# VH-VL binders against Poly(ADP-ribose) glycohydrolase 2 (parg-2), part 3

Target 1, 213 residues: Poly(ADP-ribose) glycohydrolase 2 (parg-2), of Caenorhabditis elegans (q9n5l4r222to434)
Amino acid sequence: ENWKLRETNLLPDVQVFDKMSIEETALCTQIDFANKRLGGGVLKGGAVQEEIRFMMCPEMMVAILLNDVTQDLEAISIVGAYVFSSYTGYSNTLKWAKITPKHSAQNNNSFRDQFGRLQTETVAIDAVRNAGTPLECLLNQLTTEKLTREVRKAAIGFLSAGDGFSKIPVVSGWWGCGAFRGNKPLKFLIQVIACGISDRPLQFCTFGDTELA

## First folded at step 3 (VH-VL)

Design k12 (from a05 with heavy chain Y100F I102E; framework fv_latikafusp)
Fold by ESMFold2-Fast, scan of step 3:
Structure k12 (fold): chain C 213 residues (1-213), chain A 122 residues (1-122), chain B 108 residues (1-108)
Amino acid sequence: as target 1 above (213 residues)
Amino acid sequence: EVQLVESGGSVVRPGGSLRLSCAASGFNFDDYGMSWVRQVPGKGLEWVSGINWNGGSTRYADAVKGRFTISRDSAKNSLYLQMNSLRAEDTALYYCARVFDELTGYSPFDYWGQGTLVTVSS
Amino acid sequence: SYELTQPPSVSVSPGQTARITCSGDALPKRYAYWYQQKPGQAPVLVISEDSKRPSGIPERFSGSSSGTMATLTISGAQVEDEADYYCYSTDSSGTQYVFGGGTKLTVL
């Protein structure tokens, strides 16, 4: 299995959204920007993307008890978490809101499998943590070891854990670009490549940062 | 009760233009993607065009690219198809259809209108 | 241009099992959907996402997909099942929506 020589689509179908969050999608594989320990700081009052996801989907917190620290070639898949609330803002501006009509898809039986689970997969992938100046952070990301690790991590996460999920898109965003200081253009390109490897469409949420939109 | 009502079908000459409309009722229009599907009387179905929930993404069948434009108006709960440079091959019954979730691209059409007939005659 | 291939017709006696196939290169990665159309009527979705039966569709309808072929199965076909059946899916890029050519089911 040489990914370089694999006969696959070089560029996946890519859609960019500036007004939609990852958590608002249904019938898709949603990417959770994870810490190595699933759930990150949610049990300690954290309020970044992964912590917000677990606050919105309390059912996913059970997975923290069942999973160990994520290794470089591992990703965690959770199917069918129900969204009980929505939010606005980020970190210290976070405000809880009522569930909007777009979340009503959760009540449509046609979006549930034979076991009653929502046909929404959440995949947790952790990013390389960077430290130092902006230049030092970028240079750390551009080493062969770090680039290969990030592409492999994203590709493994984007590969469906179940056969039925291989036909739905991957919904993601600025993976590792907050507290982990990832470079936004580089992280976008890594995710495009990973979707090409997995042969899945990419729906990319910019959270109002439309540099690439 | 979900209803989709098409209008605008007519007899036009080759090279002419028409605008089809679809009035939607009985659901929150902004939650759904919409499509146009056509059928030559007595023949098979052919997808023509699709538009996502907010109008930010549109898709077209290769046969109509550059000639047809799909659009939507949230204030009027309406879907439109602007058809330019019409050809004899565009003669068909045009259906308006609701897509479960256009963002995924695989979603089915769950509700259809009764169609509006377009005839391109020389 | 990408195509979904169906047989033009299938004939069964009442109570027999009807099988309608749909072939396409993108089916390993893309869901297949099945529509029933009776004369003078708009199509009705009978199978969603390869194998899911929408509410109100009789238990005798089922679907499957394996490799490049999707199959609609009607176990114990009834005269009321006479109709044209269309498969529907997207191409490999996910940007073109394609119907099969249709299969006329005769129950006689």
Scores: ipSAE 0.000, ipTM 0.487, lowest interface PAE 13.2, mean pLDDT 71

Design k16 (from a05 with heavy chain D101G T104V; framework fv_latikafusp)
Fold by ESMFold2-Fast, scan of step 3:
Structure k16 (fold): chain C 213 residues (1-213), chain A 122 residues (1-122), chain B 108 residues (1-108)
Amino acid sequence: as target 1 above (213 residues)
Amino acid sequence: EVQLVESGGSVVRPGGSLRLSCAASGFNFDDYGMSWVRQVPGKGLEWVSGINWNGGSTRYADAVKGRFTISRDSAKNSLYLQMNSLRAEDTALYYCARVYGILVGYSPFDYWGQGTLVTVSS
Amino acid sequence: SYELTQPPSVSVSPGQTARITCSGDALPKRYAYWYQQKPGQAPVLVISEDSKRPSGIPERFSGSSSGTMATLTISGAQVEDEADYYCYSTDSSGTQYVFGGGTKLTVL
């Protein structure tokens, strides 16, 4: 039965969602697709997934001032950030929408720990940046150096942090697949492997859009 | 005040079909996942099916997979369970339950209706 | 099929501590939840996420989870605590949600 237990730990539980955004989940570890400098272009008016998240969660903007460029084996964890505004569109079509409804799940005290913090962890990890044709981008990702770096970065980001997070899922999406031109099947497999290493379930958001990072 | 009111339970013959409804009020329906849980009178609880906050993801117990379909209607604040190919083993009181998080499967059920009785008998 | 195992019954005297156990191989990695059900009534959540007590639940109720066993503890059990208690969790794959078989608590 020791062999069966070890085999089970190699294959994490994976759920795929086509209609959920990462930002709308609760009781989970949310993955933020980051630039090496935490917050990316938020202070310059950028509008990619990382920058949208920081604009919706002002608490996270303070972290930009406190953290330097993220190194290859580093990840940054932020616990309990609120979503103060909603939005529609993406990138150059981004439009601010109404503030969150009074009775949203994020306003429910049952999602808070004994210290009043929302039981949501946000972890920022940066991806390898690729350039050129689709084939050139794929070949850049298939080197031992890049593959090892990406698996290690994701595994570090997916490790449980703090009380109450070890049994909740990692919620992620197409990490590095938009502006950074990551290969979607490869990035999916890397994140599955990383969840296996961290021994956590994966909830994967495809968002129905091939181009969403 | 959170209220969940089930309806649609009836006596039906094996192989028949039935559609259960649950009317939700007293909370923002679109912020919560919903589930159906059943209980044979005098016996234990059994989870049947779950649906996330926007209807984009559904889950089914192995015993009902392929026969039951869960759905929701935001405009009507209602949850549904379409039951096909009913078996004697499906006889139970069916509860509508609210998942206390928007994540289905890792959040518990914090509010329950009174249940609607389904009897599959010949 | 994966199952959560509970004792079928537990009996205590008024004021005594009741302990109801729930065992399952996935509990080291999955939260346990506890429901109280009185005759003719819908279940009520009494403990969430291993050890959290929802608003309105008396302080005498507490929960814990260690390894493959979760425990519901009622300190100073009262007659009104007589009920069936069910643990709830997910299987190791996270795709099935499972209730324990239930424990009838008698306070007499």
Scores: ipSAE 0.006, ipTM 0.522, lowest interface PAE 9.7, mean pLDDT 69

Design k19 (from a05 with heavy chain S57R I102Y; framework fv_latikafusp)
Fold by ESMFold2-Fast, scan of step 3:
Structure k19 (fold): chain C 213 residues (1-213), chain A 122 residues (1-122), chain B 108 residues (1-108)
Amino acid sequence: as target 1 above (213 residues)
Amino acid sequence: EVQLVESGGSVVRPGGSLRLSCAASGFNFDDYGMSWVRQVPGKGLEWVSGINWNGGRTRYADAVKGRFTISRDSAKNSLYLQMNSLRAEDTALYYCARVYDYLTGYSPFDYWGQGTLVTVSS
Amino acid sequence: SYELTQPPSVSVSPGQTARITCSGDALPKRYAYWYQQKPGQAPVLVISEDSKRPSGIPERFSGSSSGTMATLTISGAQVEDEADYYCYSTDSSGTQYVFGGGTKLTVL
């Protein structure tokens, strides 16, 4: 083997795509943008990514019975949830739809391990909440305390649930960039750094934001 | 039951163009990625190109990048490979292959067609 | 360009264990797949994601991957296992997929 060549490649592999949602991926670690309390507003009428994911995969709702508020150095991993429905739109334009072919493929036996679990891992990580003007939100995010917290949270979340997922990419998106007012370029960079720390490839979904794609 | 039938292979001169087709049957075409893999008679396998379930992602081997274009048509359950600027080194049996990973279309291949022969000769 | 390296040939007697290796710099982070090809036939997937046997593949076939080397093992090789075997994987960036050069297995 060429160990010298390997020593020079310290950055994670990063791929960006704009036509696929995080939930549409298979054979990967999917990042779920969470509230500190697992499940967010699912039971209270919320319609952001975490709530949408739990509504699409009811099996994940069971995790709420076993977990309390997520601490700064905690992440929750869920393996093998079935997708029972699909959706279109986002937030106030959200519409439920029939299962698409790709969702049917996720439930296909060819994507299951020997225990019948889908070969996907979903990891819930919560982001820092920001308030105020865009500049005030950015400045809040640029403190050493907040940067260290976010990098650590993402890195812990991006670590594989076990050896079986070490060669599978992390699929993520605009973590904390909606209601929590995270800065998109900064959150992208934090996740790149976190993938480097966890030693995993990153596949980033931009949801049609072509400026970064 | 699952079948992939390639067609379009022919003898063509260097610099010419050719379009390969693959007709899929026996499964829901949109649930799978698709790839083209080629093999020089008596030699090894070489991945050429892959496409995901809806055509939103495509990738190409470095040897064919910029010359070949992969596409698919859900209404016809068909996969295509448009080959331009053909070279003698493109001479091979071209296999159509179904891919478990519907998201990328590059690996693994679980079903293969019989192949269609492309000969680039002066 | 990224390459996967296999020995060109491996010979075993019937009932012996055959081991076919595949070396590549990206294998610590990328899955290896193994294909069997018999003369005049299309390839058949025999091992998926380093170590998983697809439905219909005999139990004598197994796979493993450690560091930069993936191994296909055929325990108690049979004459019908004579074929060319190819490993298949992606480079470190995940943008190029390559086959190894192939190994001809002879069961004498």
Scores: ipSAE 0.005, ipTM 0.529, lowest interface PAE 10.9, mean pLDDT 72

